VH-VL binders against o27280. Designs and how they scored, part 61

Target 1, 266 residues: o27280
Amino acid sequence: MDSMNVPEVLEIKRIVEESESVKTFIFSWDFRREVRPGQFVMVWDFRDEKPMSVSLIDPVRSEIGISIRRVGEFTDRVHGLSEGDLLGIRGPYGRGFELMGRDILLVGGGIGMAPLAALADEATARGMRVDALVAARTADELLFLDRLEAAGVNISTCTDDGSCGFKGFAHERLLTLEENHDMAAVCGPEPMMFQVMRILDERDVPAQLSLERYMKCAVGICGQCCLDDTGFRVCAEGPVFWSQELSRVREFGRYRRDPAGRRVPW
Short names: E, the ipSAE of ESMFold2; O, the ipSAE of OpenDDE; V2, 0.75 times the mean of E and O plus 0.25 times the DockQ between their complexes.

## First folded at step 3 (VH-VL)

Design a12 (framework fv_libevitug)
Fold by ESMFold2-Fast, scan of step 3:
Structure a12 (fold): chain C 266 residues (1-266), chain A 123 residues (1-123), chain B 110 residues (1-110)
Amino acid sequence: as target 1 above (266 residues)
Amino acid sequence: QVQLQQSGPGLVKPSQTLSLTCAISGDSVSSDSAAWNWIRQSPSRGLEWLGRTYYESKWYNDYAVSVKSRITINPDTSKNQFSLQLNSVTPEDTAVYYCAREYPGDLYGMDVWGQGTLVTVSS
Amino acid sequence: QSVLTQPPSASGTPGQRVTISCSGSSSNIGSYYVYWYQQLPGTAPKLLIYGNNQRPSGVPDRFSGSKSGTSASLAITGLQAEDEADYYCQSYDSSLSGYVFGGGTKLTVL
């Protein structure tokens, strides 16, 4: 934990309801503290602190946005807040995405579209061509479609139930899409990201993947290092990793570890 | 491509040891992406996971609490197989026994199964 | 007495939609992936769904899985005669440190 970096108490300027379960909280931000897509902040509700990816970066309006899905007690409390209420924010932390080339692919699952929406904004502002594959279980869980369209992104969708776009999973849809991208950025459930990474590796497309579980390692909260491809422990500075780096991690997308270091299924 | 072939006696007397083997083709028992499971199925208790063995720098075993005191699951890398030994059997151990692979890792569930062996425990 | 609860039976007619539920707790389905297996008479179980909602190669898209909270569902659309089988859910249980199965659902195609 960084004892020298204390949360700033910020007023919730605006709340956008993205779906039944997802809200974006918007704050005024002093851009003397630079923030890049793929980085996260620690959100403090004066009881608990949790890492959240930055989903909006707007230096023109001096605003950042943080998109939060309701999944437990902390997020339930935060979802109960209103415009004008206060939250503690510290950061940004972690390694952000790097943009390269002219044509990029974004693959996002559920709330994983949040950091990718910020990346899409930066990429389109740089004049890059952006294709986004937006995946969710159902149509009402697809996030940021209007924002991506307004930014000039070429959008493909897939839902598990077929309620919008391709009926199926992200990696199944990806197999039907063009192979001509200079890079990809991927964020979503680890098993989805593993399948997507495999396809992109076969296509020789360098990919960057954002791993939620590595956010704590990036700020030094994690007391453990991840295991490498030989079974030795190695420190990780996430949450964004190149596919070349993750190909060395035997556990990525396959299983996780408990606090004792034992293999535990997803 | 990957196949599991079970062998072992179909009749065991009460108090004896039940012993089954599962021969692996198309994969290695020491693959660090796989885990090798035993599951049984009976009308009274349905599907029951018994345990697994897997390799991560060394061999590990996980066993269901209900059988932990009586069970051993053992890999044999030279024969590319793994075995089940269940001690002190009772008629309640009568079941169809299956071996199965988890692959890759624990993510994909039991993706390949042996054909099953009916084991009857009676005098 | 199964840790995961399934209805013992379900039925439908060809072409219809059938759903099979699987109910657990925070120590299993609420924290871990759900898997579904199809077992035809006289055969070993076959993996039908992994990772809550993913299909192995060769499984038709009319089979789908979903999970919400501590419960999971298997949906079969366009029901066919060959779908008549027993269906089992599976998860991991942290309090038992092991895998757990549902009691199974016998699906009859009328």
Scores: ipSAE 0.014, ipTM 0.548, lowest interface PAE 7.5, mean pLDDT 85

Design a13 (framework fv_libevitug)
Fold by ESMFold2-Fast, scan of step 3:
Order: structure tokens, then C-alpha cells, then sequence
Structure a13 (fold): chain C 266 residues (1-266), chain A 123 residues (1-123), chain B 110 residues (1-110)
């Protein structure tokens, strides 16, 4: 029997308020069980179950963290919970990030910094040089800056409104960064990731991109997770994909799917 | 530096209880991030994990299914040690017995081992 | 029979590369971390690799671990006479709710 496919009821050990709209929920975790940056878990509030990326992996303290942005009914209920309350956790699921080379670039938009913060911890622990480009609409929406700084990451910021760092979008800021990297990892809104991928492709930097919006089936058999041209099931074959794989997908960065599976423009 | 020292009889008669102790120096048996294991080794079976005990807010134990009905692993915080008791032994229980620490937490493996104790089960 | 499968023996000459495999299933290596232990004659096992591919302090970088799917591998580069030992892999098995070891590989340095 696959015990990783059954929810475990875990106590919320600690809650960290990352911003007005984002909280990290921290749980004790059995590190005999693999968990890697870029993987997700299903969070069950005993009514509904939703996929959430793992944002903290701390085997010394035996803790994992899950960062959740308040965007609807489920997340509103979870944000109302306190330390000592219970949640069901199932997983982890999906393909995590792979680290290669010595110099890595992270490009994160909004909550997309969550899985990248876990990756930054692993990369710095391995002695890699880590540059992070952290993007948001406003300064108050930039996430994990203190944690990245504590880890020794070289941080660049950009905000749409210019309230912190470069004024503009992530891809515009990336064009002003000239350091060569052995690989990149990218997570954020799909239009941002598409523009970033194109620049990295021109620079011959292999990139891994995380497609969180498709993490709706936990066991990887759900057809609704499929990408248009490749037939990839994100929960089984992603959510992390190499840029070479995504460059062949007509859907990526150009349209999304509605609940019926129909293409709609971003 | 952490060291584990084992003690106990090397000969046990069939149907009796095998009792071994592992004394800890350089760490505490109630250390939050440590788990304390018993493993045995025979020429035919290789290494076989028997169980462990550990403290987080209270004491917990895990035991291998093959010995679960006969085994108890007990911490002793006053003496800074933990013990193995295996009931109703048979000649199949003849092995070298090791104690070992997992630290810190489950990811990092069994980083310190005792010297091993050969236990022979015979009449 | 051991739950994890290792070759019973391996050999190499000084300076060469040796690889030792460890094969399991989805209930163990496929879902859980792999550990490697070195056992010299007459001594207790010593932790060599944890977390699939990490070295404890004091283990030479000649030793490396890897994992793919339900299989793991220990590689020893620049083989030395002192590497002659038994090597054991370990993982957790969810079907057994406990740790499992491989049957061991006796490495001979020729």
C-alpha cells in the first residue's frame, strides 16, 4: 500500500506571516520520506483539498513549511487557523527541481518565490552561488527577502510600480543582469515565465519552470492536468519542466484553461 | 564526540529474555533531534533493524514487524542509556547486536554506532 | 531474502572507479531516502552517505551516492586499499513500516 497517498493529520506547529496575504504553515515531518524543492502537497482542511508547494524543508528541525496566499474560500479558512490546529497533508507529489553546475539563477514572481525559497536553501547548503530575482507588483508583496539574505543569496528586486528595486517586470530586469549561470529556476505567473524563458534560451542557460496552476490532481491520472501539445500531466510529469520541453507547448504563456478544459486567453 | 557503549550477557538460553544496554556519552538520550536504534547482524541475514525509541514531547517507539510481539526498547534518562529486551529467544536470534543513533532527525542516518555485542542463543 | 538487492561482491584496482548498486521498489527506495554504510572487518558499520547523495563530515569526496527511480548507487573513485570493506544500503519501507537494509556487497581491492 502507498502510504504517501493517504492524508496524515498534522498539527500546525508554527505560522509565519510573510505578508498581508501570505502565511507559511510549519509542520513536523518524517524525513525518512523524501521531499524536494519544487514538489507539492495536498492540503486538506476536512472540507476541501488543494495543492500547495513546499516552501521550507528543514531536516535538522524535522519541519516542512507550506506557504499559502489568501485568494478564495479554502485559503481564507486555512488563514483563519491557529498554531495547534490540525490539517491533513498528503504527498509530496510531482517532479522537483534538479540542481546542476555551480552558479544558479532563481526568478520568482509573487507566491512563486515559495518553492524557490526551498531551492535556494538547498543550493546554498551545497555551496552553490545563488542569484535571485524577486518580482512583485509592489514592495509589500515581495516575499522571502529576509530568508534569502540570511542564506547568503545575492538578491535583485523589481516591482511593477518601482517601490523597491528596478521599476518594471521581471524579464525587463533580467535583461540588465549580465552574470552567466549554469542553470535557472523560474516560478510565477505564466506570462512572466514565458518572457523569462525566452531570454534564458537566447543566453543558452538551461531553465526549469514550475507550472503550479495545473496541480489539481494528486495521483497523476487526471486528464485535466494535460498540456496542449505534449500530453504532459503536470502532477505526474511536472510541475517542474525544462525550458526545452515548454518551448514546444503552444499553450504555455499564451492561454489558460477554464474548468471545462477550454482555452481562454490570459 | 558521542560514544555508545554496549553491555549485557553474550549467552542466553532458549525461551529466556535477551537484555542489552547502550550507555550514551556526549549526548542526552532525551535529545529532541535524536533517535536511538537497535540493529542486529548475522552471516545469513546481514543487517536487520529491530526498532528505535525517541523523545519529542513524550517518548515514542517503532519496532520491526518480525520482532514486534517480543521486543521492548526503553530509555533511562537518569542513567543516560537505553535498553533492548527481547523475549522468548530462539537460536535464530543469535547475532551481533548494535545500538546506533540517528541524528539530527531522520534524514541524516545512523551516525554513531556502539561496538557490537555477540549474543549466542544456546542451551 | 533481503528487501533491497545488492550484488554480493565487487572488485577494482587502486585508482579506478567502482560502483555498487542497490535495487528496491516503490514502497522503499522509490519514495524514501537511501543511506550507505561502510563496515571494516571486526568493526561496526560507519555512515558513509545519507539523503541519497550527501557526505557526513570526514568522508572523502571520492565517495558519492545517487538515486534514480527505485534504484540507488554508491560510486567510489580513486579506489584505495583501505576501501576494502562490506557496503550496505538502507532505506525505509512503507509496507513493513520500518528500516530495511540491502544484503551487502563485499568490495575487494585487487
Amino acid sequence: as target 1 above (266 residues)
Amino acid sequence: QVQLQQSGPGLVKPSQTLSLTCAISGDSVSSDSAAWNWIRQSPSRGLEWLGRTYYTSKWYDDYAVSVKSRITINPDTSKNQFSLQLNSVTPEDTAVYYCAREYPGDLYGMDVWGQGTLVTVSS
Amino acid sequence: QSVLTQPPSASGTPGQRVTISCSGSSSNIGSYYVYWYQQLPGTAPKLLIYGNNQRPSGVPDRFSGSKSGTSASLAITGLQAEDEADYYCQSYDSSLSGYVFGGGTKLTVL
Scores: ipSAE 0.135, ipTM 0.660, lowest interface PAE 5.6, mean pLDDT 86

Design a14 (framework fv_libevitug)
Fold by ESMFold2-Fast, scan of step 3:
Structure a14 (fold): chain C 266 residues (1-266), chain A 123 residues (1-123), chain B 110 residues (1-110)
Amino acid sequence: as target 1 above (266 residues)
Amino acid sequence: QVQLQQSGPGLVKPSQTLSLTCAISGDSVSSDSAAWNWIRQSPSRGLEWLGRTYYTSKWYNDYAVSVKSRITINPDTSKNQFSLQLNSVTPEDTAVYYCAREYPGDLYGMDVWGQGTLVTVSS
Amino acid sequence: QSVLTQPPSASGTPGQRVTISCSGSSSNIGSYYVYWYQQLPGTAPKLLIYGRNQRPSGVPDRFSGSKSGTSASLAITGLQAEDEADYYCQSYDSSLSGYVFGGGTKLTVL
């Protein structure tokens, strides 16, 4: 009982530098324990605990990977670790992505490609056709392109500054793509996901979107882990939601709250 | 293509040690992603997992709690086989014993099984 | 006595769908994958389903697995005479630190 609520101390087996700001930490994993793309784990450095999406699920080597962007004190400490060092891992938690049909679109922005990379591996292993639209501010922030290509994924890129692929935003690139898909999975900044969702809804493509903003509340340590209007708790009911569920959330893609609780536009 | 061939005695006296071997062809006992299991089947207890051995960077063993004090599972890389030793047997250990491979890794279940060996524990 | 609960028998006619259930708890099926095995008379068990609902090479797609909460199901569509066999579910149990099996279901093709 409660095995998922107690951190297991695991040795860092390998570290992959994905970019100057992102590393993937690889651990041996007991795959008798279910892990799905789109789920997250709590990573404990013996001082603080933070939620991180699972970015690699490799049952052949019995490994999972967790991709971490360097954004603050906790992630700075974790980035300073070496192979052989220890971290606590608890989970997995949350609703993962569901695969359906034969033809799938992935739309990822920045670190949002991490859970989608794991999904791409599973989809291609099932024989699905996978198209990925990978978006970032600049070319050096495009993640997992080599891994996606190795998996047989058909890749389109876009950058805000035009340094790689289409110059513009993910939704602008999506409008120039002609093929329909049986489903889509989307992960990235909320304004990007909102615009992408609207296009996919118009095309009658069911989409799943991952809302990472509330994963900090995963263990119920934060009583305010709810979406406006619906009362969804991302850690309990997400982080993955169908587009039909998100279309009813008034704040999705429009407003966020600052640390003082003030409503601010994206 | 991968085959598991079992050998060992079909009759063991109470209090003695049961010894079975499982010879592997078409794969290596030290394969990185494989785990090598012993399972038994009896009318009273059904299918019962006994334990496994596997190699990653070193050898590991996992044993079922019900037999942990009496069981040893050992790989033999020179003969490409693994064995089961079960000490202090009783008539309750009478069962068909199977060896089986888990591959690849923990996700994929027991994909190849030996033919089974009926072991009767009686005087 | 088995840790996972299966009905002792199931039956169907050729061409129909049959479903076999497997019930457990949060320490096994609720947290871990469910595997399904077919055992023909006089033979060793054969793996049918592993992972989320995957089949080994040579297992026809009319066999499928599903899981919801602490229960799992094996579905067989287009039932054939050669499907008459015993079927077993398996999962890992964290309380026991080991694999656990269901008691088996004898499927009769009428």
Scores: ipSAE 0.006, ipTM 0.505, lowest interface PAE 11.5, mean pLDDT 84

Design a15 (framework fv_libevitug; at its last look DockQ between E and O 0.01; V2 from the best seeds 0.00; counts 0 for: pae O 6.5 > 2, placed apart)
Fold by ESMFold2, look of step 4:
Structure a15 (fold): chain C 266 residues (1-266), chain A 123 residues (1-123), chain B 110 residues (1-110)
Amino acid sequence: as target 1 above (266 residues)
Amino acid sequence: QVQLQQSGPGLVKPSQTLSLTCAISGDSVSSDSAAWNWIRQSPSRGLEWLGRTYYTSKWYNDYAVSVKSRITINPDTSKNQFSLQLNSVTPEDTAVYYCAREYPGDLYGMDVWGQGTLVTVSS
Amino acid sequence: QSVLTQPPSASGTPGQRVTISCSGSSSNIGSYYVYWYQQLPGTAPKLLIYGNDQRPSGVPDRFSGSKSGTSASLAITGLQAEDEADYYCQSYDSSLSGYVFGGGTKLTVL
């Protein structure tokens, strides 16, 4: 087994409370080891191990950040940790986003903004113009707005309840915008990503979308993260896919699979 | 701008110690943003990384396995320089030796190099 | 032998595109950033590409880097006579716990 495939036990250097339900855990990182926006790590709390997207890549401070939404027992335990506590990290894994052109559109829903925040930092550092459409159910759940603004990102918001920005879903906001971007990067609830992908494809905007599936090994051996119709493994050939790759995947946007492999509606 | 100026003898007899010094201008050897490397180049081995020294909360050294038993790299903060000692040299150690700054915070590799010093090991 | 494998030579004519390959393994290129250096005759190496695909200020945009799996590539478009030099790839190797260089590629401009 590769040395990167064994969890390294790291101290939590800093915790950022992004919202009432989302925290970013920051660790020291040796940046000789490559980390790309859109890649993920496996986070181990000494009992269970779950995949989490990298949300902060800061070579200047030698730090990475992992944003975690509290949604169950594992994430409840991790949210109960403090600075100085330990977590196991293995990775990074997967295919990250590829940057192209000069003008990029980011479309993020909820915690899906986490890998896009990392991408925004890289795109801005490369001198690209970055527009971000940030979506959530309510204003209080919009993530990373201050960070994106500080990076020089042009932000549009939408909320389901209209408490901030456009009232409605991300794809509805997207329809009301003029689009002249060289590429797009999309991450969020899969039904949202499906609708956004259709709009971007009609506009001939190259798009990359980040998927989540059940993972066990994270290195492509076990096959548990496979997509229907293609055999793509989300942990190896993804989690970031081009829209053309996903357009022929029938399950995308239609259903998901539970850990037992059963089809479950979104 | 940062410049690296090398000095040291160019002829060393077998079994002696090779000693070189790299003087830094425009940066500090104790900068927590930089690491200070030695690399050599020979026709038989091409470019070969030897080791580095760097400061964060304390001084650290990393040495290539191939020379680890014979090499020492030392910073000198008062003179703003760093040195290479390579013990028990053989003719196989004949090479052009370079010092180089590494700037890992922006993912830059070795972005500033010294002028190079040819060191010949022969009797 | 070098840990990273490069062809010993490459050639092209002015205006053409030339690529130089660098082959490694999962313990280096597959997991670690790739860097490229240009060495003109009688001079020290000069950083051309860092972080797989980024150019330092002052390096023309006709130089580009890329990486796929355990291999990396340096591409030079619009080849010019002054591009005649040796080119080296570099990465970190976890099994050796140190930086590793390719054996170098001598580029000849015909």
Scores: ipSAE 0.356, ipTM 0.751, lowest interface PAE 3.4, mean pLDDT 88
Fold by ESMFold2-Fast, scan of step 3:
Structure a15 (fold): chain C 266 residues (1-266), chain A 123 residues (1-123), chain B 110 residues (1-110)
Amino acid sequence: as target 1 above (266 residues)
Amino acid sequence: QVQLQQSGPGLVKPSQTLSLTCAISGDSVSSDSAAWNWIRQSPSRGLEWLGRTYYTSKWYNDYAVSVKSRITINPDTSKNQFSLQLNSVTPEDTAVYYCAREYPGDLYGMDVWGQGTLVTVSS
Amino acid sequence: QSVLTQPPSASGTPGQRVTISCSGSSSNIGSYYVYWYQQLPGTAPKLLIYGNDQRPSGVPDRFSGSKSGTSASLAITGLQAEDEADYYCQSYDSSLSGYVFGGGTKLTVL
């Protein structure tokens, strides 16, 4: 599809400051075009292009939102933009989350809560019961709590340092939550997702996990898109994967690959 | 509660202009998130979207390629209605014409339709 | 020819499941949402499904939509006599820069 590969120049309609390091940029969007929670777009500042997850899908207002954390030169430039400025948007790309059942669990770590916030909006609009476990290193890095609350989501928080909610990691908090769910969706640091997946698998809860590091592969930029022992090509099928697909992959949560294809520990 | 009421002639001669009006009750033609469509239906071509008009800071029109050179869709905020003008009609323009609302926005589809108007193009 | 392809007819008996297909391409169904409309004799089309698989208020849950790749389907479970109607799929086509409809399927309840 030509419309999927050509950047559309869009005006920044509104900017929401989510934290000191995260902003959501909101654009008018043509909702004839399919966009699903878990998909990403390529954001072009007329110099560099980077993949960003869609964090707001609001068909009533005809808006999409893209949440960007300040981590380098590109994101620093984009954070310097104002309402009325222009960005190029290409996509959406990748496989989105699938919703099933009546009760769902979302487990998000840091900026990984961004695609899950969009999923929460869709699930609540469909009449599903949504529980969200929002995890971060500190209270200041917990994202989208007010938006989730406004949507009627049941929220649990945890921080590594204990500054808000449960003191500990997401998987430790999950062990204290006994409600069964029909499915789960997980997005955050890979070691966190691995630990959460193991607990959900033991509880026989089907889970979908978003591997954001493979978003570039999904648009054909990266040449190394293989997970190890399955021969599975992440770039063709990601960034969202079912837990059953990842449970057979030795490197998930343990290793990444360098440009030469060698295993590098997390 | 939103209703669309169509009016216009049922018979038009070849080469003339077809003119139909769709009156809106229960919503505003300049309503945010609404788009106002014209669709026709014939045995030979089935359902065929002709175009739409909508307001977002200013008025916009989208038209189907097949009729773009002959079609005009105009809102009238004072009468709370929108109209279709199709120029240089031929017998191939014979169809039942419908107006319809898209609301809210494009995702939710055409939720309210007018009653339809049979237009016959014949000499 | 319609841009989206539907079977011209389908039939079933009360209580059965009927599925109506709608086939397109990457320029329409492959990238854009699918809608379904029901048209009873002598009436305007009525929105039955939007956003691939969502039902408007008042549409019974025995109607469901699905989409896979460049094709979509409407499923009717527990078929009833009142379901006898024409069914149309709709999407947007980027090559035509406009909405496109399927040719319609006449559903007969035997």
Scores: ipSAE 0.441, ipTM 0.776, lowest interface PAE 3.3, mean pLDDT 88
Fold by OpenDDE, look of step 4:
Structure a15 (fold): chain C 266 residues (1-266), chain A 123 residues (1-123), chain B 110 residues (1-110)
Amino acid sequence: as target 1 above (266 residues)
Amino acid sequence: QVQLQQSGPGLVKPSQTLSLTCAISGDSVSSDSAAWNWIRQSPSRGLEWLGRTYYTSKWYNDYAVSVKSRITINPDTSKNQFSLQLNSVTPEDTAVYYCAREYPGDLYGMDVWGQGTLVTVSS
Amino acid sequence: QSVLTQPPSASGTPGQRVTISCSGSSSNIGSYYVYWYQQLPGTAPKLLIYGNDQRPSGVPDRFSGSKSGTSASLAITGLQAEDEADYYCQSYDSSLSGYVFGGGTKLTVL
C-alpha cells in the first residue's frame, strides 16, 4: 500500500479567515512530498473525508494551506476547529496545473480561487506576468485579493451584484478584456468555467480548467468521479484538464454527479 | 427568438396514453446548450416537473420519480420537436401541460415555455 | 404538499415592498440554484429570477431574489398593479432526482 494513501494526522498550525465562509488551514509540510498547484488532498476529520484543493504552497516556511468553504456538515465541523487541533491529510492527488509562457490569466470564481492562488504564487515566483480575474457573488466573497496583490498580480474583480468591480459574471468580464495571454487557468463554478473556456478557445488561448466532482477514493479506483463518455477520472486524470480534453466531456458545464451517482444540473 | 408550440389532444380516456408534442423554433432540439422539459400544473398538485430530454454527446432522459414508470420523452431531430407520452393515465393526470427549455444563458432556468395544453382525463 | 413551501398569498399596495418566501431543505435550496417564475392569469410561467438572484433581460430591477441556507426570498419593490400574479420558486432536489416547485404565492395588489 502506498504510504500516500494513509492519512497523516497533522496539527492545524494556523487558521486564516479568508471570508465569512472560507478558512485556510495551515499545516507543516514535509516537502520531500512534492505538491503542485491544482492538486488536492483528502481531508479527514476522523468521521468523514473530503477532497480539498491546496491553496498555499510555501517551501520556505515548510507549510501548505488548504482553503475550505463552509457548505455542509463536514465543513461545518472543520470550521469549528481551532489551531492546534488535528486533521488527517492524505495526498496530494491528481494532476496539477502546468505553467507555460510568460503571461498567464487566472480566472477564478468563489472557492475556485484556492488552487489558483497557489498557482499565482508559483507563476510570480517564476517571473511570469499574472493577471487574475476574480469573481464572486458579492464583494465579501472575493478571495485572496490581498494575497494576490502582494504577489504582484494584476487583479480584475467581478461580482454578480456589482458590489465590487464589474457587475456580472466572469465570462462577461472576460469579454470586455481584449488582451490575450500565453495561457489561462480557470477554476470555479462549472457554468462559469464552461463559458470562460468557450471564450478562451475562440481566442486560441490555451486553457487549463480544474473540475470538481464527488470523489471517494482519490486514487482512480472507485470510479465515482468518472466523467461520462470519456472515462476520465477527475481524481486521476484531473482535476486539472486542458480545454481540449474537456471539449470531449459534453457534460462539462451542464451536469455533475451527486454522491449517489445521479446526474444533477448545476 | 425561441418559441415552443405545443400540440396534442386535450381529452384522454383513463388507462390510455397521453401524447403531446412540442415544436421548437429558433433553436435545435439537439443543442448541447439546452434541455427540453415537460411540466404540468393542476390545482391539486401545483407545478410538477415531469422530465426532460437533452443531447450531450448522446441523448439523455431524466424523469420525475412520480411518473418514471409511465413517462417517455422523445426528441425528434428531423422535425425539431420533442414529445411527451404518459401511459395509463388517470383523472389525477388531468392538468395543463407545458413544455419548456432550459438554457445556460439563464443558468439553466426554464426561460422559454410553450403555451400550455389542458389535458383532461375523463371517461 | 409541495416540496418547497411558499405562503399561499401575499398582498401589498402600489409602491410597497413585498417579500415572498420559499422554504426548502438541504436536499434542494440548500444545495442548488433557486429560480422564480411569474405566472399571469391564463399564461405560462415566466422566468423571473435565475441563479438565486439574477434577472433575465426584460425583468425590472424592482424584482430581486436572495438565498440563505435552505430558504429563498423574492422581493418586489415599488409594487405595481401589473405585478399581481402567482409566483413560484423552483429548485432541484437530490432526494427526488428532479426539479421541485413551491406551491405558489398569489400576490394581490390592493
Scores: ipSAE 0.026, ipTM 0.539, lowest interface PAE 6.5, mean pLDDT 92
ESMFold2 (binder alone), look of step 4: mean pLDDT 93; pTM 0.949

Design a16 (framework fv_libevitug)
Fold by ESMFold2-Fast, scan of step 3:
Structure a16 (fold): chain C 266 residues (1-266), chain A 123 residues (1-123), chain B 110 residues (1-110)
Amino acid sequence: as target 1 above (266 residues)
Amino acid sequence: QVQLQQSGPGLVKPSQTLSLTCAISGDSVSSDSAAWNWIRQSPSRGLEWLGRTYYTSKWYNDYAVSVKSRITINPDTSKNQFSLQLNSVTPEDTAVYYCAREYPGDLYGMDVWGQGTLVTVSS
Amino acid sequence: QSVLTQPPSASGTPGQRVTISCSGSSSNIGSYYVYWYQQLPGTAPKLLIYGNNERPSGVPDRFSGSKSGTSASLAITGLQAEDEADYYCQSYDSSLSGYVFGGGTKLTVL
């Protein structure tokens, strides 16, 4: 069975409550089938499908995890499920992260920390030094801190309200952190990623950024598959992009498109 | 270090059952991170995966479709070994048979192999 | 005939780069990891590459794997006499519900 095009019905093996609003759903996974950090799956509750990033890749236990934030009707229904219940999983889809060098900086905002947690596991398993900047609105919305700490990751935190770590935004905290990294990976709200990308570009740190708005394009169900000013086909290239690719896009971090295709500010 | 030691007869008559064992040292046959495979190699068919056994919460077996109707792979936790039984053999089953460990999990491939056993199916 | 296609032979001289191809389909290499095994004369196969491009401990960095679409390649740089062996690719095939191997490539070091 080709799982890329047909949902596979999987039993929820374990549920980890990451916060009041985020749960990780863990499934048995056939690791003969490729999955990489930065990829996503379509989660089907037998009514609607939504793209969700892969947040755990554990080939030793043959487990994959999918972290889901409670934001609407679909996610409310999924959050109501228990261990032993069933979900449809289709994928994985999209371009994953690439690792290079000896050390990596991870910058995650909110649920954007989910794909970066999977990347942190892979990077540490490869013997890389991993620094993670974990950002959220408040301390109780910081995700995966215990998991990152257990993996040996060097953690810095920031919260908008100052309830944990640096008081301020991710890019403000980044300005106070060590500049020497071989690469970076960034995932979170697009305005945050734009500011972080700008700083990393000034430091000549190659960065990869994951754009959640392009996840649906990777499954071939989008009407608009190009970024402004570059002609990128996001269905083939996203959701992970190199910073040099995104720096040429005037839309990134500044505008989105409404259903009529018109530019609207963030 | 993990070692796999194979034993079994080198000559089997057509229509009979081919039986081999693989003894494990340095690991447990019930390790939940390992799967225990049988593979054979012949000039005519090359390398051919036959099946595997592994433990999670219970024992599971996977078998290649080409042999599924006549193959059994059994773990023996008391002797720390696993066996292959292949029924109704024909001269086409003549091959070098290997046992091998997948570890850890499915991603990492077959990291340790037994020495191989030449089995000839002939009168 | 094997499900995955490899050239039956390859050759090179010491110091050269040699590449061995492995071709499949969407039901195997297109969707699943590729593994490579080295078999020296008279011995069992030895895992050389897993997960498309990862090396087990003890495998020299002269060996590398890559995968694109439904095909994979093993590259050997700085070819040495001790690299003379048979090389096999492996993947999983969903239509067969099992592991599949390439037909093998006999590498001769001239």
Scores: ipSAE 0.006, ipTM 0.601, lowest interface PAE 8.4, mean pLDDT 86

